# VHH binders against Pyridoxal reductase, chloroplastic (PLR1), part 24

Target 1, 350 residues: Pyridoxal reductase, chloroplastic (PLR1), of Arabidopsis thaliana (Mouse-ear cress) (q56y42)
Amino acid sequence: CSNNTSNITTFKPLKLPLFWPWQKVKMGPLSVSPMGFGTWAWGNQLLWGYQTSMDDQLQQAFELALENGINLFDTADSYGTGRLNGQSERLLGKFIKESQGLKGKQNEVVVATKFAAYPWRLTSGQFVNACRASLDRLQIDQLGIGQLHWSTASYAPLQELVLWDGLVQMYEKGLVRAVGVSNYGPQQLVKIHDYLKTRGVPLCSAQVQFSLLSMGKEQLEIKSICDELGIRLISYSPLGLGMLTGKYSSSKLPTGPRSLLFRQILPGLEPLLLALSEIAKKRGKTMPQVAINWCICKGTVPIPGIKSVRHVEDNLGALGWKLTNDEQLQLEYAAKESPKSMIQNIFQTR
Below, E stands for the ipSAE of ESMFold2; O stands for the ipSAE of OpenDDE; V2 stands for 0.75 times the mean of E and O plus 0.25 times the DockQ between their complexes.

## First folded at step 10 (VHH; framework vhh_7z1x_3)

Design w5 (from t6 with G50A; at its last look DockQ between E and O 0.73; V2 from the best seeds 0.00; counts 0 for: pae E 5.3 > 2)
Fold by OpenDDE, look of step 10:
Structure w5 (fold): chain B 350 residues (1-350), chain A 122 residues (1-122)
Amino acid sequence: as target 1 above (350 residues)
Amino acid sequence: QVQLVETGGGLVQPGGSLRLSCTASGFTFSNYAMHWVRQAPGKGLEWLSAITGSGGTTSYADSVKGRFTISRDNAKNTLYLQMNSLQPDDTAVYFCARETYSWGFEDYFDYWGQGTQVTVSS
């Protein structure tokens, strides 16, 4: 009876050096890692190819992130395709709960969720209920940051005011530790900040598309406003949906619906991609690491999407160093040479 | 109100052809990239093809490349999918979808049609 002890090679996750807490970033009352992770891919079948069979690897990715000092996780109540609506929050909650082996690090997790401004959310109470629903999915008592996902000011200004009141109420009720916004333009950002201030609620974060592909006048203005008002800018899509990873070219496109976008933008990105590659090579880093580091150097908190342990490992390499000013300028110059700018969120207000 | 209505589905023999149409209303059709997606019984959604608002750029999944052709007539607010050399594996509900540029939102698409059934059978 040869006991074939199947050597379950316990894949000891490569423990990268911990950067926490020496690189903590203030976000309102919260202390967060200089980089967070976005969970948009969690539950998104069509764009990101989510399958339930991936849940284990997502959990591993989450735990690896947590082990290495990442404590900011961005999600939304609207994440998840179709029947999987809310799946990102459910998974995140599950992973937090099951991470008990991480010596209490689960208590340091800052969940930043976004509440969609759905047309049927017409009262502040309904918006507060949305927050409660997120808490239920996450199985936690309090959110780190409750965010308004987008502004309705451009098409439903009355709803906008109600949603703002909803943010105030959820804060007052202690359902969230802090409040934030996403996809607000410069003018609307100031308006909501001022409103919340009158209600005694600090605005702690503003989330916008911010990357080497999205650094236009509006983004810079938003950043300036954030700096002036003491708001932390969260940069989503720091890798331009993968365009800045170096994995794709005109001859090697991603599969799925992104291929159309990539066909339009990639041919003009050659200067930027070359600059990223050169700097990456010089630094002994990857292109994604350089792109993410750039966001950090600009004073933002990037939240790249993760869907694997490899992504986490790679992204963690963006921390613990900084691009020089010359390198930043080189990248920015190369980015400006691109004839086409990245498509902006259509709900981004002025 | 934004509406997408697919038509042209039906029963076809293997090797046959169908042309699907998607009629759009309630928005400026030419400003949006449009996509075709299908769902086979018991399977998930499969992206097939996309076309830019102007019609200048197209993209295809490997599974349909060389067989399917996406096109649009902006004057008629209509999206088309010419499907040739149809196989039984192409049996599915076919949807047209409008691309949204709202990154980080619910999905890559904001509006869908109700779908049209395509059945490829001998």
Scores: ipSAE 0.495, ipTM 0.820, lowest interface PAE 1.1, mean pLDDT 90
Fold by ESMFold2, look of step 10:
Structure w5 (fold): chain B 350 residues (1-350), chain A 122 residues (1-122)
Amino acid sequence: as target 1 above (350 residues)
Amino acid sequence: QVQLVETGGGLVQPGGSLRLSCTASGFTFSNYAMHWVRQAPGKGLEWLSAITGSGGTTSYADSVKGRFTISRDNAKNTLYLQMNSLQPDDTAVYFCARETYSWGFEDYFDYWGQGTQVTVSS
């Protein structure tokens, strides 16, 4: 068409267009936005520099996401460093309660949290109590998704069954609308699916590290199982902790513990970063938007982090468009040609 | 069973030096990246430095770069922090921490020492 807009040099809040071509996607009995947001950074002092003075900024970022159609927020009972343990859940609950846009309809937000497999959680009742504690911190009556944060099958197989029974009890008691797992490998994913299916408990999601930096054989096996069994894969770390943003180089590392990892991996990513840059330029998008869009194209629901209003605005730009099949193949080929990838989470099982 | 024990803290004058040690037991030390973290009175935790399991790569916070040196001796299961040009704002409890390989979420460190006090005062 003949309409042209001038290049804008100032930053303004992103407002997503009405009547997007994207629609809510199924996650078991739930309908969720095609992208969610993770709250891992809320209360994490060491990696992300969290301070309580940031809470108003985080609340504004939450409200922007909500205003633009996002209804999936992922947290965990372990999120928060040291004495801030559980802070992520407390903040999310506060923001939901204080939101004017959610007045009278707080249940439209799908809260997904995770329960750590701590060694003192040895009975199904203790696991149910962990869920009640999360509901208390969140100040809500029911979770959308209660998730096991990781499997204990490789080191405490008797605990694993107790945790599975705990998920069943959480569902039967009405504490969760559905259940999910995180960091489950292919074998354990099939096993828990079968266990829950025979008990009428909906396993709606499997959350793993899945990105252009984490799509090796095992991750693709997990994806294939999810597709076959009707489980939605939730992609965490879709930007590889920031490596796929184009913001960093060997001489410009992130502050804090990530700098060691970036020094090891980032120099080997040139083919992938070039492909991301080329496609981003061609589409008038950013490299993060391309990387997140790729996750959505694969049929996953990515959950990039909420850190600031500007960061949320950028990530929302991953919605409303779709990489062509050729662009997806270009990225996948470049990822395979890059000599480095993310190390898989040590808690992910076979 | 995993244990990390920091030693070498104490009272020093401004401009002085200290070498901290962290003795590891209960795991294969050379398989893990190790970190130093500190907590000043009334402050949150501050990450300082990291070193790979082999010792081949290091990283430092800007606040200590050029003054602090991380090293390890895998034969002795010991992590070190050489601290030079100490100033009063380096006063803190210093911890060694083992990296979980859970990059960027959960508790990035799965085991901590009890810490050693460093006090920089005239």
Scores: ipSAE 0.150, ipTM 0.654, lowest interface PAE 5.3, mean pLDDT 85
ESMFold2 (binder alone), look of step 10: mean pLDDT 87; pTM 0.880

Design w6 (from t6 with T100G; at its last look DockQ between E and O 0.61; V2 from the best seeds 0.00; counts 0 for: pae E 2.8 > 2)
Fold by ESMFold2, look of step 10:
Structure w6 (fold): chain B 350 residues (1-350), chain A 122 residues (1-122)
Amino acid sequence: as target 1 above (350 residues)
Amino acid sequence: QVQLVETGGGLVQPGGSLRLSCTASGFTFSNYAMHWVRQAPGKGLEWLSGITGSGGTTSYADSVKGRFTISRDNAKNTLYLQMNSLQPDDTAVYFCAREGYSWGFEDYFDYWGQGTQVTVSS
């Protein structure tokens, strides 16, 4: 047996910066998994068919995510249909409290919630009280991230300044470790960043609809501003409400109100869906895994929703690998060649 | 002030028909997809049908397909639900709802009417 090995001085081994769950990314003062989970479906009866009989399965899904290194969970004080308003926060709090996997480690979970800009929230103290109500529903003493759910700048600019001061007060009172915004466009994002910076409050995140179906000029401008200012973009709806999963076709539409939207958009997605399918097959992955991996490749932290253990198992497969630059460009080109895309969220400002 | 007002509910014998109306005000009606949702006694909310802002595309739940027809008259700011072949299981409060285009972060429906009662009984 020879010990002679060739020494190739020009060979540069490829770095393997994979998206393993243990390779946390910075989000202001926080370290989070490269993917989180959104809890919008928890308590949503109409869109997602929530019933309390599902709670045990949701808890199992939560535990599986924790066991696999996920530490970011996104919720909101408005999540839950009708009498279930706030139910998403209640369930998340229950699962955190009851988790055996978090025994002695509860503070490693980053809870992000959002505070709706309701018209009756007119003072900074009222906004701080909304944060305390969220903490009560969650049964925790401190949030990882307190977020404004949307901007009021376009219709109530004086309320906007009150809400910004409310974020400052939440931070100064120790109720949140950092603050974030949701659905802020490029102009308002720069303004709130400057406001918070002069007050020593860390703006750690900006959450917007961002996916292969929502990556137009404005979304890319928001991404660029986040990169420049040290703000982490959180991608919501990374699967386009299920349009990017490959589960649906013109002959197999989802049940419920999504069927109207899918009838409008899905027939126009053939180039994108084909590209997703081809890459998924080549990599031995699923189409959701490819779509989520793409969001991570763009430097965002996607928060796909969860409804079941099976969904978490599939979404976890988006981690531990990386699309090549050529694969990313193939997907982006196919998205541009598809004649339909997601309508931008009505609450996103300029 | 966005407002949605349902009318046309009432008592109907099995096999009968009703037409519900939803009058919209306070927004540009033709820009929004609109939906019908019902809540039967002791049950959760059930989505029934949706229609695009232009009226060019509709969708129906399997439970009502073929019996119910959604339509709109954008000149009158009014959404309709024609309900035929009504059965006792159709007894519910019927709501019209506006699609909010806030998918993935806020409620799918941002404004609701007060509801109109439909009772199907012999």
Scores: ipSAE 0.489, ipTM 0.830, lowest interface PAE 2.8, mean pLDDT 88
Fold by OpenDDE, look of step 10:
Structure w6 (fold): chain B 350 residues (1-350), chain A 122 residues (1-122)
Amino acid sequence: as target 1 above (350 residues)
Amino acid sequence: QVQLVETGGGLVQPGGSLRLSCTASGFTFSNYAMHWVRQAPGKGLEWLSGITGSGGTTSYADSVKGRFTISRDNAKNTLYLQMNSLQPDDTAVYFCAREGYSWGFEDYFDYWGQGTQVTVSS
């Protein structure tokens, strides 16, 4: 009887210093960590190489984040490929539920999900039903933030009005604590804000691509509008899908479809990557930490994607310090020297 | 309406060659990067190759590098995949996909064809 002592390598999570409550950020009625985590990779096979065998690792990553004061988790009802549609919400719900051992920290979790503006969602009631479906997948009674994933104003303006009404209804019904939007341009952002205001519903967040690779005129205008209207800007893809990590070069490309994008953009990013590297070295930080910190310094809440404990550990190092104004300017100058800008979401409105 | 239609699939012997075509309609073809993806029986989706809108840049998965060639004819609104030295492991449904940057809406790709079956067997 060979006692195969399965060396259950008891993963002892590294106890990192807690940064909470040094920096809480207001997002409407909510108090969130200065950085959240995105869960786009959860359930995404093609782009991020998701496998179900990774679920335990993802749970460890989630728990480590929660233990270290991260309470904002961004997801979407459309995350997950094919049969895995909704997998991100399912996993997040599972992890929240199973983290009960984290001494009440579960109650501090702010789930921010996004509802896709699918063509078949034609009534406000259907949109509310989408919210209920998310709650079911998450196995929670109320969302932190319900977000419209994109605007339909450019191709289906009548649908957009219905979806806006849907946001109001889910708020009134208490299914969400707050409402937000994603991929809205400056003009459309003002429109939805004003509409919601007339309905007595505050807009708490706007989510856009915002990074050292995506800081153009439109992003700056959106940020200005957010500041004026009391909307918190959530910055997704703060690392430019990995371009700002220092892991990749023209000679070392990622696997999968991102390789095509990286071939186009990386050759022109040398000045920015060098600036990131230099600042990182001077600060005793990593390039990702510097890039994320920059987003924070700009007054946004970045939501880098996580798929491992290592990612969480690294990203946590972006907190508890700030870039100087000179360092920020150095990075921004280097970013502007890049001949090519990051590709923007096609659903981003004007 | 955006449409992608794959053709050129079929049965081929090991070591053989096939050329797949994807005909696009309903959008300005040259403005979009296009990709080939396949799904083998019981396996997940596998990215194979991508090409920029102009055709100036291409990328390949290691699994098909040196054997497959992606190209496009923008005048004909057609994407191609030349497949050489085919092996039984290349048996799959092959899909044409448009790169849409929809960040969460159908992932990295916003439109797909119905696929064409490629079977490599002796």
Scores: ipSAE 0.611, ipTM 0.873, lowest interface PAE 0.8, mean pLDDT 90
ESMFold2 (binder alone), look of step 10: mean pLDDT 88; pTM 0.889

## First folded at step 12 (VHH; framework vhh_7z1x_3)

Design x1 (from w1 with Y108W; at its last fold request DockQ between E and O 0.74; V2 from the best seeds 0.73)
Fold by OpenDDE, fold request of step 14:
Structure x1 (fold): chain B 350 residues (1-350), chain A 122 residues (1-122)
Amino acid sequence: as target 1 above (350 residues)
Amino acid sequence: QVQLVETGGGLVQPGGSLRLSCTASGFTFSNYAMHWVRQAPGKGLEWLSGITGSGGTTSYADSVKGRFTISRDNAKNTLYLQMNSLQPDDTAVYFCARETYSWGFRDWFDYWGQGTQVTVSS
């Protein structure tokens, strides 16, 4: 009696992707997931409590993101505090290199780094060297997106022009696939776009603080300009540094220096937090998922910060669905009822 | 140029008090939240307290709550930390730091003082 052990091929239920390939977002020449992840916490000891012992967890978080189709990772050459300067890029590069899923497909990952406009970066060549330094930390040959971290127009306009030329040069040299900017206001955004256009370099992305806490007139104007010019808006701090997560209240503040910020803003956010909570409950989602989804619905690519597998798991739940227009309006109305908006980045230009 | 200079550190007995000062220059002091951070020997940086630009809102770490008081005099461009009931575990270099509103650039703070040594010992 030959026991034909029918190998019941346990059909692993085809896990439906969180988003379809056609739902990828165009960002210049690149196609990115509707959401990326920010890595500001990687190497930040004081604010985010980074410890080197967390590296394995961060790697797991990275892998989980990749497995779920996330291909946009935002970093910066200035991430990492003190001796850990550049740690975010180093870790990201390590994770890319060590990823088994990326074997031979490392180019599918879009690394978007930001180059700080340090006062000592006074030549285009120095700025190109900054790009090379990032590539060295990442141990990759080409960046997805090279971004100017902020404009120097308000205090060093001559430096800004040099940095713009640096962006052009790094693009021409093939060190980056695309170029972007961060913290540009409406006027400066148009200026750099026009400049780059004259140099034959497309501006692919504009990164600004954009969330239910940061959706003022300026943000909307930037979005409008981006849409007109074919620039993709990347939304950083989509969760308001954690204020929109539901984890914190006036009676339950985060530890560390964020507590001061939260103490200023949270007491007036009850309507927004309630709206987020209600919609989250109705949808069977979390408040962060709703807040991130809102950013997506507004036509932006949010890049929530991750520092754990749990963060990735939660944030991934923001994909594969959309808020209705009514839900969006409800959230926006609630946000407007809040007396205080999020503090804007000081580097944000007009 | 932005400058922060801490003063007031020293040797104190357990249960004693010290008042630290941080004098700021090179920027509009009242526009920035200011913080105190310390670093004990062999330990990492520990945030202690913060105060808004106007002085209207303060926050404290649990480790110093009820013992330390942050204040500021904007007319004098000076930040203060009144430290009471000092313990040996409070031995550290104390730094004043300016809160950056440049999210995603470096750390939460953009400028630091050189620090002042506080030693609590019998």
Scores: ipSAE 0.841, ipTM 0.953, lowest interface PAE 0.5, mean pLDDT 93
Fold by ESMFold2, fold request of step 14:
Structure x1 (fold): chain B 350 residues (1-350), chain A 122 residues (1-122)
Amino acid sequence: as target 1 above (350 residues)
Amino acid sequence: QVQLVETGGGLVQPGGSLRLSCTASGFTFSNYAMHWVRQAPGKGLEWLSGITGSGGTTSYADSVKGRFTISRDNAKNTLYLQMNSLQPDDTAVYFCARETYSWGFRDWFDYWGQGTQVTVSS
């Protein structure tokens, strides 16, 4: 009775947790982890307090993310303040090149960068050269996703057509595996989709501010268009610049310039923050983990920031489980009952 | 076309006071939150204070709270920083900056003034 052979023969297949990071999701022709990481803080002295002494910890955080199945990293050619312009790309490239786990496999990391629509980028060749400059800073041969950082349609529509042609050229020259856009509203998103489709160029992603603080009518319309057209929505600022962490209150504001924004918005978030706290306690999770998990539940790929090993450890806890439908509705209801929400990015178009 | 011009810097003894001005042009001033930032010699940028477009909300860094007061006069397109109880470590170039309303993906400030020097020395 002690050696029961029925136990030996009752094998069940392995069941993987929901939102398991090694079970990738589709983003056009790419396969990415269900959460990525943003690198906005890398080189940002004023807002995020970046110092070069932090580079070793940032590298360790990058390696921890890789070890735990994350393969999507988002950056931009404009990331870095002052003399550190472009520093985010340089650091990411350094970490990819030096990674022990990526030797000969650097193309398994999906690097998504963004090219600013600067007023001096007036030809498709200039825009392609911006991509080449990003590849040089990153020290890689090909991007996963080349993204137009924002639309010029509202103030320079002729420039925008040139930038769209630049995206086509980046793809045709093999500089990027796919293209994307950031801060595109519903009308412009449909237009660039049609433009790229007729030219055989996959629009794999649309990156917008999307969170429990940023889910108004326009953001939901963008999500609906993404679903219809097969575009993956990438959620930036999934934690509302830290407002959804539970770390701050009217008497405990963040340091730096975002404290002004927090004074305007945070007092009006009480219903949402209480719902986040309640669900986090019930699930044995943190409030950031619940807020990020919600973004994933909506079918988006959120890109919370990497600033420390501790941040990566916490954010990885958003994976491996799923909010119930009732918990998602509770959070959405609490967000709607909150008198405040995040102000939309000024660069987002119609 | 957007311009920000700081004035009012100078030499002040420890414990003294100074008022900085920032005159704005080329945009609708009252629509934008405005901030003061400083850079001490050999150091990085330090955010000091911010004020909403209407002037209804302000915020301060802990290092200057209770000593500095931000204000604005939208009729004159001018931002102010009243600086009291100045100490030698307040010596810096002081900049005014316009908030971008692009938080969470790029720069917090899109336009800066040229800066004005404040020197606190006996």
Scores: ipSAE 0.605, ipTM 0.873, lowest interface PAE 1.7, mean pLDDT 89
ESMFold2, look of step 12: ipSAE 0.587; ipTM 0.869
ESMFold2 (binder alone), look of step 12: mean pLDDT 89; pTM 0.897
OpenDDE, look of step 12: ipSAE 0.840; ipTM 0.947
ESMFold2, fold request of step 14: ipSAE 0.589, 0.594; ipTM 0.870, 0.870
ESMFold2 (binder alone), fold request of step 14: mean pLDDT 88, 89, 88; pTM 0.890, 0.898, 0.892
OpenDDE, fold request of step 14: ipSAE 0.819, 0.833; ipTM 0.949, 0.952

Design x2 (from w1 with D107E; at its last look DockQ between E and O 0.62; V2 from the best seeds 0.00; counts 0 for: pae E 4.8 > 2)
Fold by OpenDDE, look of step 12:
Structure x2 (fold): chain B 350 residues (1-350), chain A 122 residues (1-122)
Amino acid sequence: as target 1 above (350 residues)
Amino acid sequence: QVQLVETGGGLVQPGGSLRLSCTASGFTFSNYAMHWVRQAPGKGLEWLSGITGSGGTTSYADSVKGRFTISRDNAKNTLYLQMNSLQPDDTAVYFCARETYSWGFREYFDYWGQGTQVTVSS
């Protein structure tokens, strides 16, 4: 009778540092953690290697995030393909529902979903229906933030106006607490802001690719506009799909299709990666933590993707401290000295 | 409209070779990285190889490295996969896919072909 003592790895609760400045940041009418988590990996098989067998692990990751004060979760109705379409929302909804810590406090979780500007969404009503479908998948009555996932101004300007009206309707119907946009350039951001203002709807957030790999003139301009207009910038891909983690090099590439991208960009990132590494070592932090912290220092809310408890643990270490101005400048200088930058989203408008 | 059409699949003996083609239309082919992905019966999608728009950089999965070669002819808007030393476990539907520059919208790939069947059997 071999007593297989199942080593229940007692999850030692991450002792939150005593001095955790739990300073929530304002995002329109909402108060959110200075960092959120993205759920793009949830339901993505090819890029992120999602399998349904991972769902329990994802749930644990979610719970750990909640326990450590994270209340912002970014998702989209377009995440997942085929049979897994909407899987991120379904999983997030399930986790919210099943969370023991959230009993009676589900509203403390800010779910930010993005609605894709699909070509077949041609009426404001259809766009509102997209919101309802997300609510159904999430099994909640109201979203924290409803976001237009991208602008159609460059190829379907008439559709864009309809989608804007759809956002207004979502807000008026109380389906969302706030509205936001994603992948808007500086000019288009001002336009939608002004439109929404005329309709009595405040724009609370703008989500763009923003990182040490994506800090060009356009990103800085967007940030400036956000600051001027009282819009919170949400920075997606703060780690450059993993390039800023320190896990990969020219000799150690990720598996899967990202390997092609990394082969192109990593050789030119040596100055930045060295700077990240040096600062990380000085601070007793990891490179990802430094990269995420930089986004926070720039006044944005980063939403790194999570697919494991380990990711959550690591990312949480990005909070409770701040890079000095000198460290920020060092990183920014190193980034500029790197000849390669991240590919920008082609749907980002001017 | 963006279209991708795979050809060149078929039945081959173990140790044999096949060359797959993917003809692209409806977009500037040279501006996009292209990839090959396969799906074996009862299995999930498996990434095999990718090539940059210019053709200057390639990448391979470990499972096909040394056996498969990805290439492209931008003048012909065609992607190729030369498959050598084929094994029974290479039996799958093979897809060409366009890499998207709109990361975070849906998937890493925005357009797929219909696929071509490759069967490796004695």
Scores: ipSAE 0.676, ipTM 0.901, lowest interface PAE 0.7, mean pLDDT 91
Fold by ESMFold2, look of step 12:
Structure x2 (fold): chain B 350 residues (1-350), chain A 122 residues (1-122)
Amino acid sequence: as target 1 above (350 residues)
Amino acid sequence: QVQLVETGGGLVQPGGSLRLSCTASGFTFSNYAMHWVRQAPGKGLEWLSGITGSGGTTSYADSVKGRFTISRDNAKNTLYLQMNSLQPDDTAVYFCARETYSWGFREYFDYWGQGTQVTVSS
């Protein structure tokens, strides 16, 4: 930590419990950056305003993330609106292939994708084919993580068993390095863990909505189960679709359908937004950086979205520092005192 | 079976008005926020307006604010869009869309109507 003071000297960096991107965290057999990036905005015209003219900026944003040590990128076979279905995977694959910084090292990137539980996916072979289609769109030979996008247990329990066997087959065929789930509640998470364990398949991750707007009893129970079973929780929507950014107010709503949601929820968040603002000011950080850092402090791997170079620069500022315990408690208290919260994903099981 | 059916499209002269209807079935209509979205020829989707399940809150895109009014009649399971001061660039297929409960899943809307054509020309 200390320098000798009269000449230019070389010293070793101090190792602190900070969230440096080169200090990877375990996710089953994988080693990932403490924050990843989600690609749900890529191809989403309606909610996020995607246009193909943005592709160059998206590629620059991807390169910036790589240059700063990020190796986890989350996508899904359903990402892209309307005629752009699958566009998120196609763009990610293009950027990986064209990256000069990854030449010869493409497998250092951990690609996590998700397979939708469409009603016509009725056999485990059809789920293996969905995985092969994702690999084709991505132009890679192996995923880091193949994930079930949601459980069918509540409405199609026989399909659920097919999904689980599909994950086993994907792993056995070498199409994925590990498997994960998304939107699994506490009971189903334990069940699939046991199912995969007896078959030697690594369940590395559980992806749920987890944030200062989504940390209720059920989400905390899921986190506890993940810790107990050695499953890494991936936090999606860490900024509550932008409600935690501080960029919006009653007179400055986002464009598009989010404006209805923001009008309903944002006025009730004043205690939380004030606490975020106060900590951000004291730390010389932004409110998004504080909210994302909090997710990392909880032992999750958040995956904020990528839309621009500016967004990646902002989100990278969540790394390299750590909220104190007092600051974490201040945020959590303020979140509990805020009368509004994010509605949980209806597809999240029990 | 969830179903959304739009009606009320047609030809109108610039400056004119139309009212679109969307009749819903197969779900508890009053529990869901509903939206209007349009697609002009050769263009992407454009969100226009949304209304909460109770009808107590509405929101509008800047492009239609002041000209369009969203409303609903929960007793008739029907969503409405009153469109005034129509101009040629309002020509599009207009869709009724149900907001997903989770809204952070795949797409913001989980069910869509078939659309109704609105054409504004002299």
Scores: ipSAE 0.230, ipTM 0.723, lowest interface PAE 4.8, mean pLDDT 86
ESMFold2 (binder alone), look of step 12: mean pLDDT 88; pTM 0.894

